# VH-VL binders against DnaJ homolog subfamily C member 27-A (dnajc27-a): the designs that were tried, part 14

Target 1, 260 residues: DnaJ homolog subfamily C member 27-A (dnajc27-a), of Xenopus laevis (African clawed frog) (q7zyf1)
Amino acid sequence: ALRIKVISMGNAEVGKSCIIKRYCEKRFVPKYQATIGIDYGVTKVHIKDREIKVNIFDMAGHPFFYEVRNEFYKDTQGVILVYDVGHKETFESLDGWLAEMKQELGPQGNIDNIVFAVCANKIDSTKHRSVDESEGRLWSESKGFLYFETSAQSGEGINEMFQAFYSAIVDLCDNGGKRPVSAINIGFTKEQADSIRRIRNCKDSWDMLGVKPGATRDEVNKAYRKLAVLLHPDKCMAPGSEDAFKAVVNARTALLKNIK
Short names: E, the ipSAE of ESMFold2; O, the ipSAE of OpenDDE; V2, 0.75 times the mean of E and O plus 0.25 times the DockQ between their complexes.

## First folded at step 5 (VH-VL)

Design x2 (from p4 with heavy chain S31N R50Y, light chain Y32W A50K S53Y; framework fv_dalutrafusp; at its last look DockQ between E and O 0.08; V2 from the best seeds 0.00; counts 0 for: pae E 11.8 > 2, grease 19.3 > 18.9, placed apart)
Fold by ESMFold2, look of step 5:
Structure x2 (fold): chain C 260 residues (1-260), chain A 121 residues (1-121), chain B 107 residues (1-107)
Amino acid sequence: as target 1 above (260 residues)
Amino acid sequence: EVQLVQSGAEVKKPGESLKISCKASGYSFTNYWINWVRQMPGKGLEWMGYIYPYSSDTNYAGKFKDQVTISADKSISTAYLQWSSLKASDTAMYYCARHIAVAGTWYFDLWGQGTLVTVSS
Amino acid sequence: DIQMTQSPSSLSASVGDRVTITCRASQSIRSWLNWYQQKPGKAPKLLIYKASYLQSGVPSRFSGSGSGTDFTFTISSLQPEDIATYYCQQYYSYPLTFGQGTKVEIK
């Protein structure tokens, strides 16, 4: 039978342990207490008519031995990354988590051959959402990661996430521990994703088009045409591309109103 | 407003029981560990243990195991530190603290104001 | 248990002086060490995490260095507001342990 290793990562306050415990309520067999620094369990799941034995390491909220954590990164087939949609700082910390894992795996490690499932967790549904679905999805999918909206409190999205996550891990194992090439193709480029992120976070129309204040009409139109081609809906399947394209159109219109 | 608010100072005699509280507000109580830290008069800081309110899992430093009980009530977002029989040596300041654990980083990011416990005869 | 030994236990220095506090772990804790400041009657405050990273809002005169078993905390130019007791704290393994503290006073 197929045996896999999964770890969880994310800030302690994001509901990471709750997601794992809620999914595994009747199937999780804890092996030891957190008094040695991590929770460890074994579960069995059924995916694509196969029974899969899963070793789960929940590293949330405990003092963690560096050397012990490094050993858990090695030979890992799947990672669950969690952030709280109500607290943007937990989303912004995700790059730090990836950097730590990349550093621990060393220069010969290939993070691209690990299945990541990003959980945008809704800890408190009565508060303002700080990270829009398109923002979280763009970040995740531009890196080749799976993306899910989850609620540890209601259970929404959790079973769907684990099913897709384990299915992707089975596909990885069936391809000799390497991701299939088609699973890496996400329908948009890094340049397209970076442009959408920049447009989302820009402070004015000049910045949005990437031109200096006081740019000529020709400079504005040249910058506009470049972005319009890059973000065209037929060539850019990235989350948020339609809204970014509309924003670029509106920015051009606003700038040209004030210059002739 | 994210805060931990502890119960007020206590003056007790040896042999009496005591339960002090730490009430959380402004965040999801069940998603964070609550730790207790002792500071004896004129002395340093000592980690006593934690509770994870979601599961009620606890962990104690060896010298405090069986000396105190750490518990929580999820319904009112409150953690507790309790003695069944106080000793004069329990005279100290007691802090509750939440910790942050992210990307190889771990520290106490939120502290209660402290509860002074005085045990004398 | 991992013992954390701070040196010195106390010190007095003039405003503007460079102050150095050493913390030694009884076994390697890699870089999993924090520094806290505690003013009289107040809860501790984090200054340095992961041995050398400055917490947001902490003045740049504070710094930390070291790895393994030997760690150093430095105040580059002591100010009157820095009168406090400073603690190192390891988070490599349970139980979490603090150094015994270093009391810093002016003059």
Scores: ipSAE 0.006, ipTM 0.457, lowest interface PAE 11.8, mean pLDDT 81
Fold by OpenDDE, look of step 5:
Structure x2 (fold): chain C 260 residues (1-260), chain A 121 residues (1-121), chain B 107 residues (1-107)
Amino acid sequence: as target 1 above (260 residues)
Amino acid sequence: EVQLVQSGAEVKKPGESLKISCKASGYSFTNYWINWVRQMPGKGLEWMGYIYPYSSDTNYAGKFKDQVTISADKSISTAYLQWSSLKASDTAMYYCARHIAVAGTWYFDLWGQGTLVTVSS
Amino acid sequence: DIQMTQSPSSLSASVGDRVTITCRASQSIRSWLNWYQQKPGKAPKLLIYKASYLQSGVPSRFSGSGSGTDFTFTISSLQPEDIATYYCQQYYSYPLTFGQGTKVEIK
C-alpha cells in the first residue's frame, strides 16, 4: 500500500486540527484546544481505486513549538496550509509559513515537489470576512497550490479538499515524486497577478492607476489603457481580475472629473 | 556552532572599490535570507537589502539600490556587500544578519560581529 | 516606506525602575514588530518578536505589547546590564525599517 506523509501548517486557532478531525472523525469539536507540539494520526483512504495509508502530522501553529515541529518537515508529500478568512494576519502569515518549511527542508529539499492544499477556513463566519475568495485564490494559484473554502464547523468543503488533495499526492507519487507539469499551468501572468494585488491594496485612485497625484488627463488615460488591456475580463483569467478592472474604471472616472 | 563571521575592518579612500564578506557556519546557508544592515557612526540601524542564497534573489532598500551590490557564494557559504566607488558618507559599521521565519513571523536571530568601513581622503 | 517612530530618543532611569519605550508605525503593521537590544560596540540582539513574544534566553523583565500602529517595550526592573540602545523593527513590508532607537542609561 502507498504510504504518504501529510503535515498541517498555519497560525494557531485557524482550525487546522478541526479540519483534520472533521474529516477523520466526521465530527466537529466545538471546544478548541490548542495543539501542543505535534498531533500524529494514521488514516486509510481510497483514492483512484487504491488504498493509501496516510500519516498526518498536525503541527502546532504557535512560535513556541518551532523546535518541536521543525523536525517533521522532512519527507513531506502533502501540506494542508490553513488560514482564517476572518483574520487577515493569518493569511498574510502564509508566506512566512512557507519560508519556515523551506528553511527546514534543507539544501536538498524542494518545496516544488510537495502538494499544497490551501484552506480558507471558517467561512461560516461570514459577518467578518477579511480575506476575499479571489485574494486567496490568486495567492494560492500563483504558487501552483490547490485552494479550498472550508468550514470545519459545518464540514463544507472538507471532503472535497481532501479528495483533491490526496488525488494530487497520488499523482505526484506516480510521477516519481515530481509535480506534474500540468499543475503548473497558470492561466494568468505574474504581471496580471501583481497588478491585481496592487489595485487591491492601493490607497487612492492615483495609486490605483499608477500615476502621480496631479497627473494630466492624458497620463491618466494612458495608465488606464495599459491596465485595461492587462486586466480586461476577456483577456485576464486571474482571480479578482473583474473587480480590479472595475476599480480601475471607477478610478479613471473619478480622477477625470476632477481634472480640468 | 551557528554563527556569522564578517571580514575585518576596512580603511579606504573615496573612489575605491570594496567588497566585504559574511561567512555562515553551523547551518544550511542556502535556505536562509542574509540581510545587510548599515549603522553610521552614532546613528541607528538601516536595512540595506537581502539575498536569498538558494535562488540568489535580492532586494534593496530604495536609497541603497544601485549604490551597493549584494551577492552570495553558496560553495563557501558566504554573502558579500560591495561598492564600486566608495564615498566618505559610506563610513559606517555594516552588519550581516540571518533572517529567520518562524510560524509566519520573521526576525533577525543571528548577527555578524560587524565590519567597520572607514572612507576618508 | 513604513516609518517607525520611537519615543523617547533617550532616557535615564535608576536601577529597579520600570522603563517604557514606545514605537509608532506610520501605518498598520499588524503584530509584525520586533525589538532589538544593542550594547555599545556590539551587534544587535533580538529580545522580542511579533510584538510580544520573548526570545529564548531573554530575561522575563523584558516584554512587548501592541498591535496595529502603537507598540510598547517594557523593562519591568532596569538592571545595570540593560544599558543599551533599543530598536523597534517592522517586517510588515519591504523595505524593512527600524525605529530611531532609544538610548537607555542608568542614573
Scores: ipSAE 0.886, ipTM 0.962, lowest interface PAE 0.4, mean pLDDT 93
ESMFold2 (binder alone), look of step 5: mean pLDDT 93; pTM 0.943

## First folded at step 7 (VH-VL; framework fv_faricimab_arm2)

Design y1 (from w3 with light chain S31Y; at its last look DockQ between E and O 0.01; V2 from the best seeds 0.00; counts 0 for: pae E 18.1 > 2, placed apart)
Fold by ESMFold2, look of step 7:
Structure y1 (fold): chain C 260 residues (1-260), chain A 121 residues (1-121), chain B 108 residues (1-108)
Amino acid sequence: as target 1 above (260 residues)
Amino acid sequence: QVQLVQSGAEVKKPGASVKVSCKASGYSFTSYWMHWVRQAPGQGLEWMGWIYPGDSDTNYAQKFQGRVTMTRDTSISTAYMELSRLRSDDTAVYYCARHIAVAGTWYFDLWGQGTMVTVSS
Amino acid sequence: SYVLTQPPSVSVAPGQTARITCGGNNIGRKYVHWYQQKPGQAPVLVVYYDSDRPSGIPERFSGSNSGNTATLTISRVEAGDEADYYCQVWDSSSDHYVFGGGTKLTVL
């Protein structure tokens, strides 16, 4: 039987406990729950004709619990990282969660050998979405993480997430705890992902092209071409690349309308 | 009126050089890429390279690297293509073409009339 | 060194539909542009962005692009459509511009 350790991460009240409870309720048998702010359980699943015994730590997401959380990052095979699509601040916190884990693992820790499943959770289906799918997927896939749209309310996406998650962990374990080199093909580069993210968050057309107000027509066109080449659909398969490409085109058009 | 007007036909000996001009009118010369494309008699179109007139950046097809030089004179809105060490297989019509940036696509919406260059034996 | 392949010729009867193909590896992930060239004349853009038409080009010119094949379609072909047709893409890896070898459309 294969034994693995999984933790959940994410801000308080993003629904991570609900996702775990919904998937594991009948299979989640707590052995002991003495740790303040952390629920612990053991469950059993079958993946690829393997019996997998899973130790699950559902970690409190509030900063107050940091000193409790830091004890549980070591020797983790999988992380379920959750944010609420209706609250952009929970998405913006994801880099902070990764930084906390990286800091506690230290330079000897290899976070690349941990399977991450990012859950874009729809806690309330009636609320307007603040983080679109392409934004969340870009963040996740640019880091080599699995990405899923989930609903703790309806259960949609949860089974698919756990199946892919555990399958990836089994593959990792069968490869001696290291990721195979051939698993690194996401279809875009870090530079492409960073550019799309910057374009999404820019304030105006000048900022989008990376030029100062008052830039000449030639400066605008040169900056535009660099971005257009980088993000062109035949070289960039990143989530949101087509919209970023169109935004760059529109920014050029808007700027040149007011320049001789 | 928006147009590209090229210099007249030329006859050259093997080993010589030719310089073809392309004068732009009716639009902002420095804001659009200028391309050169040739067509040998009875053959298809062959892209040679581009120049960005705003700063003279160039990009040449590998086949012509070392033999082609693309330049411009912004004061008269004119692009130039010079091809050196001419051979008989350089006999072709040479076109200039403007690169338009509508929705970020890479196509040529405006072409010069073409310049026949004959490399005589 | 991206390559576009066109048939050397296509023949169709007047009033029928001509289909001119342009083959390339993963061409469906590129924007394909089409040019018409009549003897002694410069090329004229007839389709861009796979399927859009410039002002002044009849609606019977259309285009499609998927997989490894782009197609220029000319409905209700007229004698005046007899010309050479070239497909063109941009190859982002080299920042080079590539033309197909051309297809001579003959109206029987």
Scores: ipSAE 0.000, ipTM 0.408, lowest interface PAE 18.1, mean pLDDT 82
Fold by OpenDDE, look of step 7:
Structure y1 (fold): chain C 260 residues (1-260), chain A 121 residues (1-121), chain B 108 residues (1-108)
Amino acid sequence: as target 1 above (260 residues)
Amino acid sequence: QVQLVQSGAEVKKPGASVKVSCKASGYSFTSYWMHWVRQAPGQGLEWMGWIYPGDSDTNYAQKFQGRVTMTRDTSISTAYMELSRLRSDDTAVYYCARHIAVAGTWYFDLWGQGTMVTVSS
Amino acid sequence: SYVLTQPPSVSVAPGQTARITCGGNNIGRKYVHWYQQKPGQAPVLVVYYDSDRPSGIPERFSGSNSGNTATLTISRVEAGDEADYYCQVWDSSSDHYVFGGGTKLTVL
């Protein structure tokens, strides 16, 4: 039987353990070692008519447990990367989590050969959502990661996530431990993604168009045209592209009204 | 002993380039990001950018884009920072610093001794 | 860009407690790290992840972070504690590292 090692990553309280527990309620033999900040479990799943034994290491997200956590990155085939949609800092920390993993695996450890399932968790929260779906999806897909909206409380999205997640890992294993090329085929370019991210984080219309304050009408139009081509709905399939395009249109309009 | 040792002080003319080296010892050089931070006389710390020695990936502060180049030689565990088109306001002590990525963030746990670069006509 | 604000100077008598603040918008949601820099020397990490201490750093050094203010606390201040102190965060939006302006601690 195929054996798979899976770990969870993300800040404390984002619901990593809850996601895992929700999925494993009847499948999980928990051996929680609270003292080391790791919950270890074994489960059997059936994927593509194959029985797969999954070892899940649920890692604590607190820095205190780093010295223990760092030993569990090795030989990982799948990562459940979790953030809380109501807390933007947890999303922003995802790159840091990846960095920790990269650091611990070293240069020989190819993160590209690991399946990542990003869980935008706590979608059931009545609190204000601080991370849009498009933002999470853009970030995840740009890296070749799977992306899911989940609620550990309601169970929404959890089964779907795990099914896709395990399927992808099986494919990885069947491909000799290399990520399938199909998973790398992103429907948008880095430039498009970068532009969308930039536009989303822009402070003003000048910054949005990438022109200096006081730019001429021609400069504004030139900048707009470039972005319009890049982000046009017919050409850009990147998450958030439509909103970015609209923002650019509006920015241009606003600037031109003030430029004689 | 885990340490970073930097090259000696440099005196350059405006418009010239300077290349500062940082040799790492006592740890896996390719596993940790190397950052460069400078400090003008009597001023605070200013982040310049980072390089990941394992794959030579880099990220530069916007202020230094187009003027700074960070490289590494893994065979000798040495990082390099080159700053071109030097100006008088580039006069500073330049530090290399190792950062540790933990739980979604980084801190600098190891610093070189610093390299004074003086730009004067 | 994310901005960190520190007082330019803090003075304290030996044996007393020094508090150095670092202000930032919702800084409590970020991990703050602190560095000590003595004259002519490289910075040294003294507090990381808001409140953790590296090995070799005395227990007199502590940190807290909540709301819009992080604080480095140095109890039983000694003459040797006289230095510049910098707070630092990571700005994830730009992948930049941000330092405060530094605080000069003077031991009277």
Scores: ipSAE 0.545, ipTM 0.808, lowest interface PAE 0.8, mean pLDDT 91
ESMFold2 (binder alone), look of step 7: mean pLDDT 93; pTM 0.940

Design y2 (from y1 with light chain S92K; at its last look DockQ between E and O 0.01; V2 from the best seeds 0.00; counts 0 for: pae E 13.5 > 2, placed apart)
Fold by OpenDDE, look of step 7:
Parts: C-alpha cells; structure tokens; sequence
Structure y2 (fold): chain C 260 residues (1-260), chain A 121 residues (1-121), chain B 108 residues (1-108)
C-alpha cells in the first residue's frame, strides 16, 4: 500500500487541527504529543481505487515549537497550508511558512515536488472577512498550489479539499515524486499576477497605473493601454483580474479629469 | 562557531562600484537567506535586500533596484553585495545578516561585523 | 510603506526599568523583533517574536506587543545596556523589512 506523509502548516488558531479532526472523525487514531506541539495520526483513504495510508502530522503554529517542527519537514509529500480569512496577518504569514519549510529542507529539498493545499479557513465568519477569495486564489494558484475555501465549523469544503489533495499526492507518487506538469499550467502569467497584486495594493491612481504623479495625459493613456491589454477579461484568467481591470479604468478616468 | 565575516573597509569615488563580501561559517550556508542592511553614519538601519544562496534567488529594496547585485559562491560559503553608481549618500556601514524563518516570520539572528564604505570625491 | 516609530531617546538610572516603545499601525498583528546596537558594533538580536529571548540574552530583557505598540523592557538596567535599540517587522504589502528609527538608551 502507498504510504503518504502529510503535514499541516499555518499560524496558531487558524484551525489546522480542526480541519484535520473534522475530516478524520473516527478515522484518526490521534497520538497527540502536547509537549512537542505535534499531533500525529494515521488514516486510510481510498483514492482512484487504491488504498492509501496517510500519516498526518499536525504541527503547532507557535514559534515555541520550531525546534520540533523542523524535524518533520523531511520526506513530506503533502502540505495543508491554512490561514484564517478573517485575519489577514495569517495570510500574509504564508510566505514565511513556506520559507521555514524551504529553510529546513535545504537546497536539496524541492518544494516543487510537494503538493500544497491552501485552506482559506473560517469562511463561516463572513462578517469579518479580511482576505478576499480572489486574493487567496491568486496567491495559491500562482505558486501551483491547490486552493480551497473551508469551514472547520460547518465542514464546508473540507471533504473536497482532502479528496483533491490526496488525489494530487497519488498522482505525484505515480509520477515518480514529481509534480505533474498539468498542475504547473497556470492559466495566467506572472506579469498578470504581479499587476493584479500591484493594483490591489496601490496607494493612489498614479501608483495603480504605474505612472509618476503629474504624468501627462499621454503617459496615463499609454500606461492604461498596457494594463488594459494585460488584464482584459478576454485575455486574463487570473483571479481578481476583472476587479483589477475595473480599477484601472476608474483610475484612468479619475486622472484624466484632473489633467488639463 | 557560527559567524559572518565581512570584507574590509572601502573608499570609493562617486560613480564607482563597490563589492562587499560576507563569509559564513558554522552553519549550512545554502539553507538560510542572507540579507544586506546598511547604516549611514549616525542614522538607522536600512534594509537593502536578500539572496537565497541555495538557488540565488534575490529580492532588492525598490530604492536599490538597478544598482545593487547580490550574489553568492557556495563553494566558499560567501555572499557578495555589489553597489554601483555610488553616491556620497551611499556612505555607510554595510552589514550582512542571516535571516531565520520561523512560524511565518523572519528575524536576523546573526550579523557580520560590518563594512564601512566611504564615497568621497 | 509601513512605518515604525520609536522615541529617539530614553534615559534610565542604573537598577531601574527601561521601556522602549515601537509604534505601528496594528503592530500587534505582526511579530516584532528587537536589536541592540552598541557603538561601533553590529546589531544583536535581543528579543524575537515579540517576547522570546535568544540564548545568551539576560532575562532582564523582555518584550510585549499589543494593539499599536510593541515594548522592549529592560529591567535592572546596567551601564552595559547603554545602546541603540531597533524594532523590526516584515511588511508583506511592500515586501520590505522595516526597522524603527532606533532609540538611544542612556544609563544615567
């Protein structure tokens, strides 16, 4: 039987353990070592008519447990990367989590050969969503990660996530431990993604168009045209592209009204 | 002993380039990000950028884009920072610093002794 | 750009407690790290992750972070504690590592 090693990553209290528990109800033999901040479990799943034995290491997200976590990155085949949609800092920390993993795996460790399932968790708390779906999706997909909206409380999205997650890992294993090329085919370019991110985080209309304050009408129009081509809904499939495009249109309009 | 040792002080003319080295010892050089931070006389710390020695990936502060180049030689566990088109306001102590990623954030746990670069006509 | 604000100077008598603040918008949602820099020396990490201490750093050094203010606390201040102290965060929006302006601690 195929054996798979899976770990969870993310800040404390984002609901990593809850996601895992929700899925593994009655399937999980928990061996929680509270002293080390790791919950270890074994489960059997059926994927593509195959029985897969999964070892899940639920790692605590607190910095205190770093010295313990660092020993569990090795030979990982799948990562459940979790953030809380209501707390933007948890999303912002995802790059740092990846960095920790990269650091611990070292140069010989290829993160590209690991399946990542990003869980935008706690979607049930809609009143205080601070990370848009498009933002999470753009970040995840740009890296070739799977992306899911989940609620450990309601169970929404959890089964779907695990099914896709395990399926992808099986595919990885069947492909000799290499990420399938299909997973790499991102429907958008880095430039498109970068532009969308820039637009989302821009300070003003000048910054949004990538022109200096006081730019001429021609400069504004030129910048707009470039972005319009890049982000046009017919050409850009990147998450958030439509909103970015609208923002660019509005920015242009606003600037031109003020430029004599 | 885990340490970073930097090259000696440099005096350059405006328009010239300077290349500062940082040799790492006592740890896996290719596993950790190396950052460069400078400090003008009597001023605070200013982040310049980072390099990941394992794959030579880099990220530079916007202020230094186009003027700074960070490289590494893994065979001798040495990082390099080259700053071109030097100006008088580039006069500063330049530090290399090891970056540790833990639990979604980073801190600098190891610093070189610093390299004074003086730009004067 | 994300900005960290520190007082330019803090003075304290030996044996007393020094508190150095670092202000930033919702800084409590970020991890704050603190560095000590003595004259002519490189910075040294003294507090990381808001309140953790590296090995070799005395227990007199502690940190807290909540709301809009992080605080480095140095209890039983000694003459050797006289230095510049910098707070530092990572800002994802700008993808920059941001330092405070530094605080000069003077031991009277």
Amino acid sequence: as target 1 above (260 residues)
Amino acid sequence: QVQLVQSGAEVKKPGASVKVSCKASGYSFTSYWMHWVRQAPGQGLEWMGWIYPGDSDTNYAQKFQGRVTMTRDTSISTAYMELSRLRSDDTAVYYCARHIAVAGTWYFDLWGQGTMVTVSS
Amino acid sequence: SYVLTQPPSVSVAPGQTARITCGGNNIGRKYVHWYQQKPGQAPVLVVYYDSDRPSGIPERFSGSNSGNTATLTISRVEAGDEADYYCQVWDKSSDHYVFGGGTKLTVL
Scores: ipSAE 0.688, ipTM 0.868, lowest interface PAE 0.6, mean pLDDT 92
Fold by ESMFold2, look of step 7:
Structure y2 (fold): chain C 260 residues (1-260), chain A 121 residues (1-121), chain B 108 residues (1-108)
Amino acid sequence: as target 1 above (260 residues)
Amino acid sequence: QVQLVQSGAEVKKPGASVKVSCKASGYSFTSYWMHWVRQAPGQGLEWMGWIYPGDSDTNYAQKFQGRVTMTRDTSISTAYMELSRLRSDDTAVYYCARHIAVAGTWYFDLWGQGTMVTVSS
Amino acid sequence: SYVLTQPPSVSVAPGQTARITCGGNNIGRKYVHWYQQKPGQAPVLVVYYDSDRPSGIPERFSGSNSGNTATLTISRVEAGDEADYYCQVWDKSSDHYVFGGGTKLTVL
């Protein structure tokens, strides 16, 4: 039987433990030690006709436990990275979590050979959603990470997440623990992803097209054509590209209406 | 602090059994695989099998299937290896070794001091 | 059934570089680990993941792995490096842990 090590990462109270406990059922032994801040669980799964035994370390997200967490980053095959869709700060913290892990693995650490599953968790269904699915998916897939919508309350998406997550880990193990080049083909470029993120956050139609107020009709159309080619859904497979393309079309229309 | 301490040397007759103990300290005994590796005098290392102390699952090398039994007692953080129907070619130093969990790569970062088992008539 | 092949011995002068090979079919697709064993002592891990060192192992111990050959390299060899060296892999097809036959490093 293949045995693997998995850790969880994410801010406190984003539902990491609930996701793990719901999946592990009665096998999660709550051997919580307050001075350590880490829960441990073992589970057994079948993936691709093989039995896999998984050691899961549910890591506390509080800064107080940093020194404990750094002892558990090394030798990890998989990371479950969790944020709460109702609290945008938890999503904005994800780059910080990656940086912490990268720092503790050191210059010889190869974070690209670790499987990440990003869980957009719906911890409180009574709250407005602060992070759209396309935004979370774009962030995740642009980094080569798996992305799932999960609900600790309903259980939605949890089994699907773990199945895909373990399958990706098995594929990595079958390649000798080294990620094949083809496994990092995400179907869109960094430039495309960055443009979609910028368009989501722009303040007005001028900003969206990257032109200054007072731009001529030709300048607006030129900026539009560059973005339209970059983001056209037939040429860009990135999450959110269709909405970004439509937004660019609408921005052009709005700006040209104001130009004589 | 973190260590594996094995039971003392043993002398056995052919046909007998031997049970070697390996006591873990300074780490979570149930979170790591425990392996047994032997070394005949003047020879190389030979893997015998493993036990996972968390659930008692085992995996034995084919050569030892039917003669080896690996067990553990989690209350005292101790693993055991019992080898039955001993032969003179079972004379060896028997090591326990801890297995660190990394995908596609399994190495032994902590070894016991070894237990010499001599089989002679 | 996966087999790792090591030369039985390697001799090197003090201050020079020793290279100990570990041959195996497509071994470059596996992680290789190396152990040092001095007489009467348990093995000590000196290289893991092909090329990484545990804490306390000097930087003059290094490793590489590609194709059908993994290599342990010990630069600026000292008399205290005289030992047996074993390579080790995990073999997926048998789910077994496989050691090479060992290489005795002699420091002349």
Scores: ipSAE 0.006, ipTM 0.441, lowest interface PAE 13.5, mean pLDDT 82
ESMFold2 (binder alone), look of step 7: mean pLDDT 94; pTM 0.946

